# Designs tried in a protein design chat: VH-VL binders against Protein BCP1 (BCP1). Part 30

Target 1, 247 residues: Protein BCP1 (BCP1), of Saccharomyces cerevisiae (q06338)
Amino acid sequence: ENEEEQNGEEEIVNIDFDFFGGNPEVDFHALKNLLRQLFGPQESTRIQLSSLADLILGSPTTTIKTDGKESDPYCFLSFVDFKANHLSDYVKYLQKVDMRLSTFFKTMIDSGNKNCALVLSERLINMPPEVVPPLYKITLEDVATALGDDKHYDFYIIVTRKYEVNFDTDDDTDSGKRNKNKDERSKKRVKADEVDYFHEEDRFFEKYAKIHFESEAKKGVISSYMILDHEGLVKSIDELETEISTW
Short names: E, the ipSAE of ESMFold2; O, the ipSAE of OpenDDE; V2, 0.75 times the mean of E and O plus 0.25 times the DockQ between their complexes.

## First folded at step 17 (VH-VL; framework fv_cixutumumab)

Design r1 (from q1 with light chain N88K; at its last look DockQ between E and O 0.76; V2 from the best seeds 0.83)
Fold by OpenDDE, look of step 17:
Structure r1 (fold): chain C 247 residues (1-247), chain A 123 residues (1-123), chain B 108 residues (1-108)
Amino acid sequence: as target 1 above (247 residues)
Amino acid sequence: EVQLVQSGAEVKKPGSSVKVSCKASGGTFSNYAISWVRQAPGQGLEWMGVIIPIFGIANYAQKFQGRVTITADKSTSTAYMELSSLRSEDTAVYYCAREETKGYDSGSYMDVWGKGTTVTVSS
Amino acid sequence: SSELTQDPAVSVALGQTVRITCQGDSLRSYYATWYQQKPGQAPILVIYGENRRPSGIPDRFSGSSSGNTASLTITGAQAEDEADYYCKSRDSSGYELVFGGGTKLTVL
């Protein structure tokens, strides 16, 4: 139980964050909502989110709640075993995303010696990054227990998102009125739109990723995919924790 | 600009092996997937396999399974394709190509090709 | 192994529109990519994804898909478009890549 005091200037609202294991009876709907947030509106249509939620809830998963165990989670982290779920809809989706992932999956299936976890994590925007190191540590411990003998996965596949900082959302109003005269809008050279992270931890994951690739930006959002080894994951979390301590 | 430079033409006897190299320049080799594709004279393109150099892992077309080996040297940014037990039917131009993706909507595509290596198998 | 089928040859008059079609079950699940190859040259990517053109490819090239088919359309064929065209996709497993048999395009 980490009590993080958010010192807001006016009313110091003390929010207690509690960590819980995934609860299929309570967390399913909230988890689906977080998954929609994680993948965005377009990618969410390509994934059976209900099936994915079930998969997550059947895997080592840690959630963070603020209103007790029966409340909706504001954050989750899950490690889904790839080999056990290689026929899942989610794996099929990932296979379609990139040939490198497909090849990686094939080799993992063919070679019985290495294991891979599919990492899924999302949190509400107002959740502080301070919760992330303990979230990963707790979940990794659960994985070690689940695998037995303090074993861990060899590889981790992380799906996340980046955003374009200067993306003007205003143009999607398809209002039909083709008024003619908007000639001279100066081609403001869209300066190389600064890309930023939704989640601070992704900076560290990317740093230690063996493979990293990104989608094209759609509506200001970029899908980001990473493959890390166990050492890389641990280092990422450690460095994040160190960085947080300097804040 | 990313370029793939292949080794020169080879003449081999039946039953022998050939190893073709593909050196990448102008980019981060570590994130690439490299495919090998061959084309017999007057025939179409045939995919042989793909490698992820950073991991050294390769997947092969079923037709070539057990006869083809694809490897990579990260230090030299070079991929290799070795084909063993050569037959006259293996006479072809062999291409290496970078397999790329830009997300789900782009699919997988070969955007950079080597110039090809001619391998002739003749008795 | 999922096969992709193409017509072996098609012709088009200069300035006219031609459609080259690729058919296969895997196309229901995976995008087709299209390559142009001229004699003695390596293939060149011309279309990928739904209808994406690489840099340097003219806008007269377009891609479409329907069911188990993918099509490359050249609107306003030019003499330089005479070449072999290959479709590519993943096989049904998604682990292998497969090419169509190729279509020889003649510009008349």
Scores: ipSAE 0.864, ipTM 0.937, lowest interface PAE 0.6, mean pLDDT 91
Fold by ESMFold2, look of step 17:
Structure r1 (fold): chain C 247 residues (1-247), chain A 123 residues (1-123), chain B 108 residues (1-108)
Amino acid sequence: as target 1 above (247 residues)
Amino acid sequence: EVQLVQSGAEVKKPGSSVKVSCKASGGTFSNYAISWVRQAPGQGLEWMGVIIPIFGIANYAQKFQGRVTITADKSTSTAYMELSSLRSEDTAVYYCAREETKGYDSGSYMDVWGKGTTVTVSS
Amino acid sequence: SSELTQDPAVSVALGQTVRITCQGDSLRSYYATWYQQKPGQAPILVIYGENRRPSGIPDRFSGSSSGNTASLTITGAQAEDEADYYCKSRDSSGYELVFGGGTKLTVL
C-alpha cells in the first residue's frame, strides 16, 4: 500500500510499499549506502559512489519507501544514460573491467542512433523480489517520458553481485556425528560451495543476456556484468512476474 | 578447454586482400571477445582490433582503420580478420587471442592464443 | 611509435634477479599484462592485473607497478626464461590496446 505519491506517475500495486521518484534533497546518503551494498566492499573502493549517486538522482529513478516520501529508500532502480555520461567515473570503472564492455561502449559512442542505459538497482536484504516487476515498469515509463515518443534504450548494462555459500564459517548444524574430520568438513564445504543470488531477477537477466561475465570470487562475493537488449530486458521482467504469480 | 585454430599460411600480391580465420572450440563463442594481433618478422606485437561475436561489433586500432574488417560467424564459432590493400610491410604472423577477465582487479588479458597464420605479401 | 616504452634488451646472470620495465602514461589508470614469447611460438600470458600469475607460470615471475611504470621481475632467472617479453595495456582513451616494443631477455 502507498499513502503518498511523489510524482503522480507511480502505479498502485499489490505490495505494501510506497513508490517515489528520486529525491535529490533527501535520497543522496541512502543511495550511497545502497550502492556500497550493491558493489560490495572491494568494488566500492573503485567507484566514486558520491558521483554515481548524483548521476542516479539526475536520471529516471524509482525508490521504494515505507515512511513517506521524506524517508530513506529501501530500494531503488535507475536508468542512467550512457552517452550523456560516457566520461563519468562509473563508465571508467566499467571500461577497465573487460574488453567486451569497453568495445561495446566504443560502438555506442561512435553510433549516431544507438544508445544504452547503465542500470543500477539495489534493495535491502528484507525487500522481496515481488517489488521488482512494478519497479521496472514504473521506471521504464519514466524513461519513455524523458526520451519522448515511447522511446526506450537499445541496450542495458547491468552490474550486480552473487555469493558463494560458505559453510566453513558457520557450522551450527546439529548431527549425530561430530564434524572434526578435516576431510569430511572439506568435502561438505565443497559440496555446499555453490553460487546463489542476492537478486532473484538476475536469474532471468542471465537467461536473456547477450553478454554475461563474472569476476572471480573475493571473500565469497562475485561481481556479475551483463548486457541485455530491450527485448531481453522486457522478457526477463515478464518471466519474473509470471514466476512470482506462482508463489 | 578453449582452443583457437587458425587457417593456414597465405601468399598474397600487393594490393590484394587476405582473410584469416580463427575457429574456437570449447566455451560459448558468442560470449567471447577475440583480438587480432600481428607480428612482422623480427618485430614486436601489434594489436589490430577486437570483436564481440554476439553483436558482430568490432573496434580497430587507429593504424588499421579503413583497411581491416573483423567479423564472426556464430554458427561455425569462427572469427575472421580481413586486411585489404596489402603492402609488403603487411607480411607478418597474424594471431587471434581470446580476451578474458576475472573482474576489475585483473582487467582484460589474452588468455588463449592461436598458433598464428603467416601471411607473405610479395611482388 | 608505441605509447608503452620498454628497453629493447636486458641481461641477467643465471640464478639472479632481473627487472623488465614498461613505461607509459596510461599505466597510471590501467593494468599492464605481460606476455612471454619464445622464437617461433605464440606469446603466452605470464602476469596480469598487478601481480597475478596464470596456472603453470612459476612463482619466480612477479609484477609490480608505480606511477606510470609497470615491472616484470624474474627472481632466480633460469635458462628457459630467455625470451622476448611484452607489456600490454590500454591506450589513453581506454578503448584500444597497445603493446610495448618488447624486451629481449638474455640469460647468461
Scores: ipSAE 0.852, ipTM 0.930, lowest interface PAE 0.7, mean pLDDT 88
ESMFold2 (binder alone), look of step 17: mean pLDDT 89; pTM 0.930

Design r2 (from q1 with light chain E50N; at its last look DockQ between E and O 0.71; V2 from the best seeds 0.80)
Fold by OpenDDE, look of step 17:
Structure r2 (fold): chain C 247 residues (1-247), chain A 123 residues (1-123), chain B 108 residues (1-108)
Amino acid sequence: as target 1 above (247 residues)
Amino acid sequence: EVQLVQSGAEVKKPGSSVKVSCKASGGTFSNYAISWVRQAPGQGLEWMGVIIPIFGIANYAQKFQGRVTITADKSTSTAYMELSSLRSEDTAVYYCAREETKGYDSGSYMDVWGKGTTVTVSS
Amino acid sequence: SSELTQDPAVSVALGQTVRITCQGDSLRSYYATWYQQKPGQAPILVIYGNNRRPSGIPDRFSGSSSGNTASLTITGAQAEDEADYYCNSRDSSGYELVFGGGTKLTVL
């Protein structure tokens, strides 16, 4: 897909987005960087990102690149099989973030008939949401091929983020020197009344999620966890695609 | 404020079953998890299991596996714990509690408790 | 199943500091949650996560962890703090919850 990015008034730059399967030899470092972005600075320290990158690259994964197959990806989507990787560091991390996830995982282990994919996706900030529907469609096709007989997962766990609108980042300079005299004008932490999505697709995922969990806000960022069934995922993508067509 | 209201005291014979209810008042179950915890007279707390009502899935402590069933009715915001094949050792106060997690740093915690239901198993 | 162990009883003088300790392998991986229980009452959450206090819990209550241990500290014990205290955590599998045996705190 050719998207025209207007960089400034005068220069129209055409950027071509190409879709590729995950390449362990090329994509590893860029993938880790995108994972750091996905989880943020704090959560990233709680996850073995190298192991997670390896896990992703060993799973059905689609990447988007602009400078050929040997370039760094600007976007990825991966479906990691939960049952095959239930002892992974990433699953252990997810168990720790919410008891409900842990309970869900236990149910999946005990149930022989249902399967679950761990969905990981991230893109650079300047990547347009228009790439998301084809990204999911391509990856779902790959999954169907991998599972055989056009099978799909029963459930999908999506990890994403929200942000608080108008979060004043200025207060984090806890620099130590409490000089005494400055007037405690209690800057009323204007409770950011509004939460927004980093990614537009998350609006649709949340709409069709069977379960939706959110963490407390830290530095204006909220971690969001969703469990969708297959129908919900497909509907989410379809509605996103429809919405995009109206832009 | 969310409250958990439990059913009344039960007296049961050995070998019978008991079903205790836990109704959420002042709110809905929404995405809550409900845990069941019991306490025998003069003994400590013992976790029995947890349910996610909105999803309809439950997990049990291994000790009670096959003997306990935890269910929920979303329409009435009520969770149930059924314990079968009752023994004298099952005499206890049974609590339902809301289990919360607000991310990695919060861990899991039970912040709202029912008042407990006394179940007495006697011949 | 991972077990949590507590001392069955501890005492503290009024206004002094007491530490109740919980030990178990699962505490290496998971935070401990602490509950207070008075006779004839349901347990009350007092500490959870990384030293978090629920609303209504006095600041004299604090939590800490080290290795396979977690501790509840009451700094400046009050008469009303006399109760049983239970630690709770996930088991080693992360799928179940487990309680310590409880500690009876007497305020002298």
Scores: ipSAE 0.818, ipTM 0.912, lowest interface PAE 0.7, mean pLDDT 90
Fold by ESMFold2, look of step 17:
Structure r2 (fold): chain C 247 residues (1-247), chain A 123 residues (1-123), chain B 108 residues (1-108)
Amino acid sequence: as target 1 above (247 residues)
Amino acid sequence: EVQLVQSGAEVKKPGSSVKVSCKASGGTFSNYAISWVRQAPGQGLEWMGVIIPIFGIANYAQKFQGRVTITADKSTSTAYMELSSLRSEDTAVYYCAREETKGYDSGSYMDVWGKGTTVTVSS
Amino acid sequence: SSELTQDPAVSVALGQTVRITCQGDSLRSYYATWYQQKPGQAPILVIYGNNRRPSGIPDRFSGSSSGNTASLTITGAQAEDEADYYCNSRDSSGYELVFGGGTKLTVL
């Protein structure tokens, strides 16, 4: 049960994380909700999330739960085969975003010797990034088993999100009375837009991505699209794990 | 900021090949997608194909399949379009253009264009 | 088919409104993009994503799409708007691009 897995983070939190495969009998609704969180309210209207959740449950997938196998997952990672699902709603969504994605997909369809995985992962805000390296390692082992002969995908398509951190100042140069009513020294911050990560692993994926592009911000949220090769994916996770060890 | 500089005009004989260059300045060339578009005198625009330089992969319009080859040299930030078995109907201005996106709601569009390379095919 | 059809020419009186249309079945599934081209020049992007205007394009230019038809509308047409206008979209497969034949706009 919970003690059997022993994800012991005794110094930080008294919660043991349990790793399970995707469970078609239990996980569908929770995965759909995690996908809604991943894509946000605007992008979620452009993807058939029920169909995508079904693809995830038919793919190498790892979930993390804290209240037994029958509970809802707090986190998941899935590798969905592109070629088997190239007519899916999710691929149609990606194809419309950018010519680089559609051209890449065309090459995979036309060639018989290379394939990619559509990578989907999301977690609730209270899930620490320390779960990410074992999550990837376990799921990649499941991929090797599913493909046979310790195979792996040649490429990985990652869709994720970032957010704007806005440093607004009240630029009332024509209304200096507000500066007198407020501490002007603390209001001397220049307005700037900074971008930060929901997923710490994305810092490393961006470093090794062959292709990385982003949407415009919508309500402070930016969609981020990446193509990595296998070496880049593995290096990203290894570097994240090393960075975590210094925390 | 980003500029695409194309090679100079060419005069070719029927049955030969032409290779037009498109050098990018600014931005990260390896992360681009570059399309090629031609325009015969007095005619409309015609898309020929696209390349993703980091992967060296291209896709071509069906009309040009078998005659066009699009390549890239990342070390010089240059894309190339080669058209073989030239005919008089291939006399045109050849443009390169960068593909861009702002996400799903924008789709792809060509935001930066080269000034064009005139290719004349005559006996 | 995946072809995009435009009227070859339209005219508008100075200061009046004109609509340039583009028809094709792929427009039901893919965005229209519009380019303006003046003689001897490379095309310039004027509308993308059916109805989005890039920086530097006057707000008299607007775009729309319904069914298999995309439209470029110019309100208050000015002399400098005289040009060729091309619509562009994906083909039915979504893997190739196709242009309409172009529309020559004459401002009277």
Scores: ipSAE 0.835, ipTM 0.923, lowest interface PAE 0.8, mean pLDDT 88
ESMFold2 (binder alone), look of step 17: mean pLDDT 90; pTM 0.935

Design r3 (from q1 with light chain E50N N88K; at its last look DockQ between E and O 0.73; V2 from the best seeds 0.83)
Fold by OpenDDE, look of step 20:
Structure r3 (fold): chain C 247 residues (1-247), chain A 123 residues (1-123), chain B 108 residues (1-108)
Amino acid sequence: as target 1 above (247 residues)
Amino acid sequence: EVQLVQSGAEVKKPGSSVKVSCKASGGTFSNYAISWVRQAPGQGLEWMGVIIPIFGIANYAQKFQGRVTITADKSTSTAYMELSSLRSEDTAVYYCAREETKGYDSGSYMDVWGKGTTVTVSS
Amino acid sequence: SSELTQDPAVSVALGQTVRITCQGDSLRSYYATWYQQKPGQAPILVIYGNNRRPSGIPDRFSGSSSGNTASLTITGAQAEDEADYYCKSRDSSGYELVFGGGTKLTVL
């Protein structure tokens, strides 16, 4: 509904975003909710979200809050060390998704020379993408501190989601009229439904991803999986930042 | 349509090595996982290993560990399987196949197969 | 390595229903995929995931799973369905792939 722009003085509510490290005592519940959002209703049932939240909160994690350090985060980014957590429920889940991930994991375990971070990030719908570049930069600095000697991970596994544009949710109401006419439901060629991103940064991650694959759409949502090297991740963030500057 | 084209039949002596090629066409090779599967005459299918060409990383069945090497050339969209120390028991048709997924619910599946390469090991 | 077991041979009358079963511990954790192979040909994917059919596979083919078993069912067997059928899954580690021994289906 195009509400008519009544010329009322649009009170520009300035919301200040503050960045905080993950706090296990404060952020656990909100983090689980964001994880449910990230994975969606189906995939969330396949993952022990509580254990995953614990992993995240035990890892380099940056959160964004608006009401102080004791408030719930509106956004988080975490880099979970794969090798340290290779037996975790989350890794087992990822292993089951695809042989590419499984093979990659096996190689990482066998090869002691390369490191991989499991990247998890989610934010509330109204969070602006402008927060993403600083979020990654801050978290990468924390990782460098955690790994020591300004080291970084060699690879990053990103799990995210896309959505189908114009996904008609209306199919649930067909309760009533079983009218008999077997008319030839013309296989409406599901027009290649335009797919879009929940997170703008994913456009850039995909561009530089070494591996990218997607699930089939379920209820209009597509799971997206990417493996990036460090250079690809940095370039993705830099390009995102550049794009944002043009807005 | 994605196709996998394999190299021709090979006849080898015991103790030698064989290298079979699998060229992908009609798609983006960079995101593929390529498995190798063999089948001895009158026997079942046997998985040998898988490669992620973009990384050049491979995982092998334990049975073939140390004797099989799977590689890929991204520039030519070609995967290779080399089997060394050949024995008569290695006489088989060797297949390459693309391993794909549609997410967790689909599992992993081989949707595209090469026509196979016959390798005969004889004295 | 987790083994998948299949009956070596089964028979079905034309137009009847046959079930080919695969058994293994890994099937508790991983989906089975099913392949059809005719003599002198490469295997063809017929069922994957939870009863998913690739394009071009007839609807008479269906898949199911229960516990440590997976099954391929052909409802209304046709003469052209005579072939070897293989189940595939991951091993217990999840890193390797394993095939069943195969089932030869004869259509009578």
Scores: ipSAE 0.889, ipTM 0.947, lowest interface PAE 0.6, mean pLDDT 91
Fold by ESMFold2, look of step 17:
Structure r3 (fold): chain C 247 residues (1-247), chain A 123 residues (1-123), chain B 108 residues (1-108)
Amino acid sequence: as target 1 above (247 residues)
Amino acid sequence: EVQLVQSGAEVKKPGSSVKVSCKASGGTFSNYAISWVRQAPGQGLEWMGVIIPIFGIANYAQKFQGRVTITADKSTSTAYMELSSLRSEDTAVYYCAREETKGYDSGSYMDVWGKGTTVTVSS
Amino acid sequence: SSELTQDPAVSVALGQTVRITCQGDSLRSYYATWYQQKPGQAPILVIYGNNRRPSGIPDRFSGSSSGNTASLTITGAQAEDEADYYCKSRDSSGYELVFGGGTKLTVL
């Protein structure tokens, strides 16, 4: 009578993360919350999150849910067409950040020959990075269908965030004041070795990005902006998938 | 750390073209944006355009559209501005400057400037 | 709509406070950036993002923006502050840059 217990590895591997398209009847408020998390407390006040959530729900979008199609998504990825939405509040936000973004956008508007996607993706902390490669593969198939004839975007604009290793800001938005000296955060030099990623995939996106720049840290959060071409995006996801296979 | 070194002074005839160079040292040139700004004698600053060297993508001030071409050579970390159909009114000092940002609250600004290239157009 | 207007010249007594203004419709939507230029030299950045000061710029320099007007303020003006000052912003489209005509500051 010895019952053989399944180990946690099999349970984790067999957990069913269900993939769905964006659902305007269900996902709007959850997407706004995920966007607020993606941009952080400072940047989220500068973006019309409702308008952006609407753009996402009208674009090739994949969500991941664990409790059926009517539940809130734990994760999403969306490719929002730039040219169709170049007058959106989100593009106006990006245009103000940096001349490289505004110049890039102007050439997309003027040329007519090339286009880019505004990439938006976020997940709750309990979502493993292993979901990212299939998330991109599924959503890129939807892009090919939307554009027709297996087309893809020429470029991808990715906005994400990183954090300072020596500082934790996740309590300053919810619990009020924390009992730490803010001066330590301001005194420390921020560099690549002292900064870490919320999204593991960003390590690979940075490797292949044609343009990458960052904000100064604000309460331990750094906004990160990248432009990738299609080859770079695909290579990033393939390398992430390979890295995951070693975990 | 980052410096922009510009080519030497030039004297040109009306109707000709000039090509000014701007070589970057330090930093990662492929990640830059380089603006060109001119200043006629006794006059103010005038933005001409900007390039993103990694893409070879440029945008131009409307006033100069059709006469200015801004290019870059990544292998030499050099940006170029070429102005054609020169007139005496194009006599100016031509500057290159690196565009930079610290995020949304800063917007874009020109943090590093070349020392300028004097172009004289004499009839 | 895309033009930035500055007074051509202002004066300040040594040690006093001066304000240099820049007006344009695009300042309602886009940041003002300020550059200082001394004779025979390239400009240098003194204020960005309306009111932020880069490292190395003395704290007597400050900036503000309200409506269609941006201002550069120098408190306790020193002889070395004598220079031309240019504001810069974006045009109405947000894709081009425009400079103001410049203000010559004389420290008396």
Scores: ipSAE 0.862, ipTM 0.935, lowest interface PAE 0.7, mean pLDDT 88
ESMFold2 (binder alone), look of step 17: mean pLDDT 90; pTM 0.935
OpenDDE, look of step 17: ipSAE 0.866; ipTM 0.938
ESMFold2, look of step 20: ipSAE 0.842; ipTM 0.927
ESMFold2 (binder alone), look of step 20: mean pLDDT 89; pTM 0.932

